VH-VL binders against Zinc finger CCCH domain-containing protein 19 (NERD). Designs and how they scored, part 8

Target 1, 84 residues: Zinc finger CCCH domain-containing protein 19 (NERD), of Arabidopsis thaliana (Mouse-ear cress) (q9siv5r801to884)
Amino acid sequence: SDETMEWASKELLDLVVHMRRGDRSFLPMLEVQTLLLAYIKRYNLRDPRRKSQVICDSRLQNLFGKSHVGHFEMLNLLDSHFLK
Below, E stands for the ipSAE of ESMFold2; O stands for the ipSAE of OpenDDE; V2 stands for 0.75 times the mean of E and O plus 0.25 times the DockQ between their complexes.

## First folded at step 2 (VH-VL; framework fv_bermekimab)

Design g3 (from e06 with heavy chain S31D, light chain S31D; at its last look DockQ between E and O 0.80; V2 from the best seeds 0.00; counts 0 for: pae E 3.0 > 2)
Fold by ESMFold2, look of step 2:
Structure g3 (fold): chain C 84 residues (1-84), chain A 118 residues (1-118), chain B 107 residues (1-107)
Amino acid sequence: as target 1 above (84 residues)
Amino acid sequence: QVQLVESGGGVVQPGRSLRLSCTASGFTFSDYDVHWVRQAPGKGLEWVAAISYDGSDKYYAESVKGRFTISRDNSKNILFLQMDSLRLEDTAVYYCARGEWLDSFDYWGQGTLVTFSS
Amino acid sequence: DIQMTQSPSSVSASVGDRVTITCRASQGISDWLAWYQQKPGKAPKLLIYDASSLQSGVPSRFSGSGSGSDFTLTISSLQPEDFATYYCQQTNSFPYTFGGGTKVEHK
């Protein structure tokens, strides 16, 4: 199945494919964190009122299950999206 | 006016413990991640530890893991660094710093010096 | 860990000179890079965040550029108050790491 042969959840792969112009090949956690932060800047998702938080768009809400996430919280939540 | 004031530095013996504090004022402390950064005399900057705005997440530099503990009390606007098993290489000025825009450090305290007796 | 290599380690310059300082990350960090100024006996001061965004209250003679792995801080016309040590810092991932510093000193 797709999940069995993939290195990451569907939600994480959606982010990766979007940022990598269709490339779904494996990325280690550090590279994924870099893409996620680039995504946040590209779509201007930083909360101007709470400087430590991100306002999730629909893609990040699917990924994290929340409308707001802290920077540290977001990085911790990524781990569950890697298939080990 | 945003202020961060460190205290608790001093002269100690190796292997002992020391607790640093950083008192914040002039801003909503619980809106910000806060960090400890140190600088050995005549040397560059080294990030030491971070704690999230609500205290739920903590990160440490490898050089201090298992020996230092970061914590915060948002009701009192205080950041702490508990430093156990102190070593000579921990000699530095310790700064607390406020994270802005996902942890660039826009305000710093004046620092508190930790040194060792000979 | 992401290593930040800063060069040069020092610059001898005169008031009015254009000064450039470079910083290289050991891995791609997009544009999650900050620049700080530090004078002796004082805490660092944030100049630039997000590689190129000028912090409020910082003079426009300071600018940052670059993305990915290679970054530059430029002082377009050095002023007497700009003699200091400058540090880059990646804010992409923990542990956050600083460059080794560049001391800008009077020739």
Scores: ipSAE 0.357, ipTM 0.828, lowest interface PAE 3.0, mean pLDDT 89
Fold by OpenDDE, look of step 2:
Structure g3 (fold): chain C 84 residues (1-84), chain A 118 residues (1-118), chain B 107 residues (1-107)
Amino acid sequence: as target 1 above (84 residues)
Amino acid sequence: QVQLVESGGGVVQPGRSLRLSCTASGFTFSDYDVHWVRQAPGKGLEWVAAISYDGSDKYYAESVKGRFTISRDNSKNILFLQMDSLRLEDTAVYYCARGEWLDSFDYWGQGTLVTFSS
Amino acid sequence: DIQMTQSPSSVSASVGDRVTITCRASQGISDWLAWYQQKPGKAPKLLIYDASSLQSGVPSRFSGSGSGSDFTLTISSLQPEDFATYYCQQTNSFPYTFGGGTKVEHK
């Protein structure tokens, strides 16, 4: 079942589950990226000073390991959370 | 006001190299991701490359991977595009564009033309 | 890669006409869609970002709508200065991709 499949790290799955109201089913990279961007918009985490950076909340800090993350950096880091 | 000015375009022979520059002013260059976008004569827009605000991350279109290198000097407010192994299909006006988190390009340079001679 | 299919490729219109341009993404891109206007010999100009947000300084006759994979740019009442080529662009994923463009011409 997709519910028990570990296709991503617990940190990424936490984000996915949060945004998808508990749905843990597999998502490809591009859809996860879209979901992440939606999360950032929803919680207004864009840095108003650094236009290419995000201010990480607790969930994103757990995911990226830092308080601030660049847009491009964030996308690159996301890849490492997919389990192979 | 925000301004981007491209330079370095010209007429080249296939296989040769060319380096484009884009000088930024009127904003904090180091706060923004920046991009190259090109447009072949009479054709549409094609994204070429992107570089993060701090230069640590780079992205390329498949058509230029391995041949083009994007870089920046934030101390001088300059964006570069090193173009090696140039091909006829690289003929285009090359624009530099400012991107923000929204990733829409809100400011563009006037462009610099790259063409080829036999 | 995400492909952007823009239609029509060209449209003939008159001043005062309502003009609608469509852009379809090969996959869902939420609202990460921008619209640009380009006039001959000039760089593109940003009109709409986030699918429906009007860029500062852009006339209100321009509007964007849509989410997911289908998007629309509307010019409610075409003005003489609006004859140009318009492009959509997805900003969801690299590589960034543009639509093929729509040339708005005089009828």
Scores: ipSAE 0.740, ipTM 0.930, lowest interface PAE 0.7, mean pLDDT 94
ESMFold2 (binder alone), look of step 2: mean pLDDT 93; pTM 0.946

Design g4 (from e06 with heavy chain S104Y; at its last look DockQ between E and O 0.85; V2 from the best seeds 0.00; counts 0 for: pae E 4.5 > 2)
Fold by ESMFold2-Fast, scan of step 4:
Structure g4 (fold): chain C 84 residues (1-84), chain A 118 residues (1-118), chain B 107 residues (1-107)
Amino acid sequence: as target 1 above (84 residues)
Amino acid sequence: QVQLVESGGGVVQPGRSLRLSCTASGFTFSSYDVHWVRQAPGKGLEWVAAISYDGSDKYYAESVKGRFTISRDNSKNILFLQMDSLRLEDTAVYYCARGEWLDYFDYWGQGTLVTFSS
Amino acid sequence: DIQMTQSPSSVSASVGDRVTITCRASQGISSWLAWYQQKPGKAPKLLIYDASSLQSGVPSRFSGSGSGSDFTLTISSLQPEDFATYYCQQTNSFPYTFGGGTKVEHK
């Protein structure tokens, strides 16, 4: 596989593994964004009162360290989780 | 009722500057990401710039990066686009648009025309 | 950047016709695709978001379908007010990109 190398943080890998049925292989940022957006849609995490905001469940709170995040904010926070 | 009203367009010369404004009403402006989208005469839509709800994050199309600056004043419900070093290629109607959850554009202003003359 | 290719560039149609417009993304965008209608001299209007969700107030004759990289907007029975230019837009990644537009013209 990746031979004891991690391409992402523990928190990002948790999201990736969850969405890809155990597959932890590398994904480019664009594909990670697509998975994140699919996760938000699947679990209906959009804030009904502040539509540009996401209400973080436990997984996203672990990933972002916040109870609420905006779309641009998520993109910036995701970057720090790529260990490259 | 949600309204976005652009102003500040006009006829410009090469290398000059222009500042566009978009005044929002009918919703909580400080809760939304907002965007500038332009359209050259007879051409399609081109995304130009975006600013987060709190003003902390900004994104630009490569064609305008370094020349245009997006900003907002949440106390006055106004979005701005400062356009420096204007080129003929910047001739367009400029629309402001509201980003609704994950940045679909659910409301647009009527646009303001920026025309370049020789 | 994600390139959006829209087809056809124009279509000549009559009231009552079924009109289909296609949009292809240069890479997979799941369902992060919106469709807009624009009439001459007017701002664009959102018709469809998330590839297939009809925006409130938009007539049911408009429908969207597709996922991944291939998408379609369908107008089941064209009305006089539907003569306009239609644009697709990907909302998967920055910079956001639009298709080149499809002009639905009178004939």
Scores: ipSAE 0.060, ipTM 0.736, lowest interface PAE 5.4, mean pLDDT 86
Fold by OpenDDE, look of step 2:
Structure g4 (fold): chain C 84 residues (1-84), chain A 118 residues (1-118), chain B 107 residues (1-107)
Amino acid sequence: as target 1 above (84 residues)
Amino acid sequence: QVQLVESGGGVVQPGRSLRLSCTASGFTFSSYDVHWVRQAPGKGLEWVAAISYDGSDKYYAESVKGRFTISRDNSKNILFLQMDSLRLEDTAVYYCARGEWLDYFDYWGQGTLVTFSS
Amino acid sequence: DIQMTQSPSSVSASVGDRVTITCRASQGISSWLAWYQQKPGKAPKLLIYDASSLQSGVPSRFSGSGSGSDFTLTISSLQPEDFATYYCQQTNSFPYTFGGGTKVEHK
């Protein structure tokens, strides 16, 4: 069903809801990664000096707990936000 | 200009080990994720491994997990690929590639060939 | 894993022809796709990134389009130097995967 469920942390759901115009339905990891990358691109959060890092805005700071995060690190951190 | 130069390839026997190197120049090596991509003779491209800019994260293709180890020395601008338990199917030209954000590979080395003796 | 299905595997064309190569991902990858050109005995060369962004120095006759799962590389007017093999690559998630390649051959 497409019923709203707590399948992820509050911080990750905040990102998902923002990008999906309120849709809180479940997304698998790969789609969440895609959504995250889209978010970064949309708000131009790529670090121009460090090509493998992201400058975290307030939403991403809440998600990753830091002001800067590496691409690979960021992807790895997403896993911990999925509720099992 | 950006340059990547692979070395260490050669002829080996199955089960043996080999270490490839990639020397980077012309850019801030420590700011980029870097990758190994291989190509078997007459075949397509296959991503092999990746290492984050600071070496803290590593990723491997399933075909090489447990056998290959990617590492880097940012103080020397060198990328490594330690290949253990080599198999015939590992025959390929091995390229190192620079990954810009979102990991498209904007610069490649000319590759180093790994082949096997019968 | 995300599989990339590239078609055709080969195409015979003449100088001046419009050449179209397609790449389909097994799942949606937004615009996280790159295209490469490879000539015999040479390393691949980046042509397009983020599905439609032309890499610096690449001729404008090359263009990329598509989003989600279906992508296209177009050479508007094939030039002699364009005979090569082309590959797509998804940059969405690990493990990174390439299409099988498309060899553009001289008719």
Scores: ipSAE 0.795, ipTM 0.939, lowest interface PAE 0.6, mean pLDDT 95
Fold by ESMFold2, look of step 2:
Structure g4 (fold): chain C 84 residues (1-84), chain A 118 residues (1-118), chain B 107 residues (1-107)
Amino acid sequence: as target 1 above (84 residues)
Amino acid sequence: QVQLVESGGGVVQPGRSLRLSCTASGFTFSSYDVHWVRQAPGKGLEWVAAISYDGSDKYYAESVKGRFTISRDNSKNILFLQMDSLRLEDTAVYYCARGEWLDYFDYWGQGTLVTFSS
Amino acid sequence: DIQMTQSPSSVSASVGDRVTITCRASQGISSWLAWYQQKPGKAPKLLIYDASSLQSGVPSRFSGSGSGSDFTLTISSLQPEDFATYYCQQTNSFPYTFGGGTKVEHK
């Protein structure tokens, strides 16, 4: 795909394609949030020591730029991954 | 021995301000998101506001945005709700609640009542 | 905002009855749903999180099911202490929203 024509950053599209079995079609912000939370649950990424935190795997670290993110923080950071 | 204890409720005049406090004990307060939830007498539950574990992120219900301010002091284990420009529809018991498992509320305080005098 | 429609608003039941309460989200929320019990003059108590996971200390007669937009709380054999009001809550996105409640009362 031509990334300058995509609706999202390559990092967000990587997550979406992974979770949707190759489907790159547009998802609105609310659906991306739902999909992100499903990803965290599927891969058991919740920090058992800091209950509101996620331990980022390689994909989420590429997406968020951090090794740990909070629930609120994840939602705030997603906005910049939606391209104009 | 998780405990959440609200205080600061009372009778106020419409248009005035009130500050609610919630004192936490029996857990590491700074590791949890915390919330305010209210319930008007005889009515259901309404989420009001949330603050992240470190205080860096805050969210508000539209009905209170611009009038209420949530804050926390992690050194004293206290959650606050500053309520300005109070209206009759703000009449409720206000609960503080601890977020678990991405903000399911596993522990609640017993609430503090806010009502109005004419 | 995600609206949570809870049904019925009240249930008249006897001890030993099976009680079912439903909750519908206005859009998909995967499994990000909780159920709470509230007795008069008391704070809500978490029963079920993540749609079907039983909170520690909650009796096994309580169960939750569903995913997507349709969810059910079941009390398999109503006990005297189960007369209360029950609320569902979505935690998929802010603002978090609750269902309108279901009052389970003695016949």
Scores: ipSAE 0.181, ipTM 0.784, lowest interface PAE 4.5, mean pLDDT 89
ESMFold2 (binder alone), look of step 2: mean pLDDT 93; pTM 0.947

## First folded at step 4 (VH-VL; framework fv_bermekimab)

Design m05d (from p3 with heavy chain L102Y)
Fold by ESMFold2-Fast, scan of step 4:
Structure m05d (fold): chain C 84 residues (1-84), chain A 118 residues (1-118), chain B 107 residues (1-107)
Amino acid sequence: as target 1 above (84 residues)
Amino acid sequence: QVQLVESGGGVVQPGRSLRLSCTASGFTFSDYDVHWVRQAPGKGLEWVAAISYDGSDKYYAESVKGRFTISRDNSKNILFLQMDSLRLEDTAVYYCARGEWYDSFDYWGQGTLVTFSS
Amino acid sequence: DIQMTQSPSSVSASVGDRVTITCRASQSISSWLAWYQQKPGKAPKLLIYDASSLQSGVPSRFSGSGSGSDFTLTISSLQPEDFATYYCQQTNTFPYTFGGGTKVEHK
């Protein structure tokens, strides 16, 4: 079987596949950010008290390694998941 | 009662520096991302810079990268914009604004004018 | 950068008129769009967030619609205090970008 390099980490691909009904093809950063924000909105993950933060569910804890992440922190952490 | 009050604007010479401040009151400043937005006389709004709630992450518009530095002091509820190497095209009213999640800027200050002498 | 194209640049209207302002993003931004009102010499005021959610204290004659790349702000029955400039803004990605503004002025 072919050992092709993935464009993203296992954790980011899990999010992408979930949001795109199995499609794992490459997405640039802007589109990944859009999917992430759609995920956060769909699952109501914004902290109602600390209005700069997201409360990570299991998928986002796997992706970011944290129980809470700030908006800008998520953008920086996403960058590290692009393997190229 | 949420308030944002800008200060530090004035008349400057090209190439000089200026430091703007925005003092926040009526809410927990450290819970919010905050932004600087400018508006040239008679023109539209231009987003300039943003800083995360804890000060660890910063973002800038391409037009100001390398010249402007955003910072905050959560103990004093103050947002700063250090503007270096000022250019005529930086002439604008500068507003500070509170970011609510990813949705919007729900409160704005009244602005401080930065302009240039001949 | 995501470009926000706002139209028209100005509209002449009378009290009681229905006014519609459109905003088009160069890329899909889902519903990450806000609308602001600005009066001369004043700071902008938030009207609508998340494309269609009315900000607390904003009159119900203001409404927003759209998703993806095409968005509309509607004022169902223009009042004297509504003569102002209106701006859309995308918050989907940095840098945040604004539309060029639509001035609603007296006929």
Scores: ipSAE 0.493, ipTM 0.855, lowest interface PAE 2.2, mean pLDDT 89

Design m06d (from p3 with heavy chain L102P S104Y)
Fold by ESMFold2-Fast, scan of step 4:
Structure m06d (fold): chain C 84 residues (1-84), chain A 118 residues (1-118), chain B 107 residues (1-107)
Amino acid sequence: as target 1 above (84 residues)
Amino acid sequence: QVQLVESGGGVVQPGRSLRLSCTASGFTFSDYDVHWVRQAPGKGLEWVAAISYDGSDKYYAESVKGRFTISRDNSKNILFLQMDSLRLEDTAVYYCARGEWPDYFDYWGQGTLVTFSS
Amino acid sequence: DIQMTQSPSSVSASVGDRVTITCRASQSISSWLAWYQQKPGKAPKLLIYDASSLQSGVPSRFSGSGSGSDFTLTISSLQPEDFATYYCQQTNTFPYTFGGGTKVEHK
């Protein structure tokens, strides 16, 4: 059924659904961090020049609104995507 | 050559304040998250605090939250740790460490010792 | 917080021995684990990152393996300079946590 009260933003749900084969059920912050790290590793998004940073592909740029993000930046930006 | 050099440690009294510095050279300091990690005499490693590459995000271990403040000066390549309300339990060698995403520590300073009189 | 349990806390070994150190995370951390070597009076030195990637300049006798919650550091043939304390660190989630350390000492 339709859910009007999502637990996360459209952008975060896009990442979660992509990584979990369509499953949009709630994940706590620790599990979302794990999925995000798996995504970055899978798509080879680490910046070889700026070693504390990630180069955002289109999905991550939609999620974070930035072309580059550090790990602590990602944690801070992720918090705003949790709605409950 | 990448170098991190800590300073500011010494003998203090409980309840006092101390400021540690870590001077970085041999790399672009503003490209890296940097951390403080401490080690009590004869004990293991304990992560203490971190600051993002641009200084906008700061994180602390629960044991130091509200007492320690991390900051950085990217124009001078210096990391700071302001330690307020020092306790005997803060006795340790304090290491400055460079974070490589998602933060393992590829370079460490030599450490600076914080001990207590009395 | 993710708790990291290292075993053994100490191991007595001789030059030429194969030494195995284990690290267990209280939750799955995928492969987000690093290993460090620390000699008395010195800062830690990175040996391995991402569970199995050898840091540049580290001898090939060091290797890491594992994923999920169980990880191993192996020294295939212990050398005199390898007597040290070894620490694992999880890099998966904040706050970062270290294992309690394993001291590799002379028999």
Scores: ipSAE 0.510, ipTM 0.865, lowest interface PAE 1.9, mean pLDDT 90

Design m07a (from e06 with heavy chain L102A S104A Y107I)
Fold by ESMFold2-Fast, scan of step 4:
Structure m07a (fold): chain C 84 residues (1-84), chain A 118 residues (1-118), chain B 107 residues (1-107)
Amino acid sequence: as target 1 above (84 residues)
Amino acid sequence: QVQLVESGGGVVQPGRSLRLSCTASGFTFSSYDVHWVRQAPGKGLEWVAAISYDGSDKYYAESVKGRFTISRDNSKNILFLQMDSLRLEDTAVYYCARGEWADAFDIWGQGTLVTFSS
Amino acid sequence: DIQMTQSPSSVSASVGDRVTITCRASQGISSWLAWYQQKPGKAPKLLIYDASSLQSGVPSRFSGSGSGSDFTLTISSLQPEDFATYYCQQTNSFPYTFGGGTKVEHK
């Protein structure tokens, strides 16, 4: 089956495109998790007072709908952004 | 002194239940994700389960899903593993370990042995 | 699940030797890899986190390298206390997975 619908929400695609220099092609969940962790590390988004928490920048607030997320919470929220 | 101490291991019969505990001291327990890791005699390490710092999120290895339940009591600094429907292949030393985010496990307990009577 | 393949399963070495252990992930895990040392009857001890960062209190003869899928633990000059089993672990994705272990034993 040849589908033309996007594989992910616009918020997840914004992250993927940013991290992959414009490449929007499909990525499995494990690879998306790797990109997300790399994003958080690159932009130093972990809360220095509570390092189990991420302080969401605008991209992650759009993705998760929250100002702060924990590691496990983040992974659970990510699942809803896969459309296929 | 930062430490984790496991208890509750012992000799069981197949199909029975056992509850393991892990008591934390020397750090703010409620700030950390914590994990259970097991090791069968003469074998390598196998990750079993994890619970988020606030207890709201839990993850399990496929081999234990539906049989094991992880929980924590932050007011008492205790991590639990309720093990139901125990099988011979659950024979192992069970360690609790401290995690933070995707960081490595920097603190481990001494382990508690779960084995089966013959 | 991400499979962690560790090699060799055992290595025979003498004090003063350079020992190299490798770990391969079945998928890219960036630098989310740790190395542990385990002595008989004891819990594992963290040596290296984030692929190459030395844990506080660990001797400088231990070093880690690699990124993506291929990783290496090196002991530059083996000491008597280093005879042990070493494990790699990925923390990129649940379930967390460990390599099969490498036993460093006397020649």
Scores: ipSAE 0.518, ipTM 0.869, lowest interface PAE 1.9, mean pLDDT 90

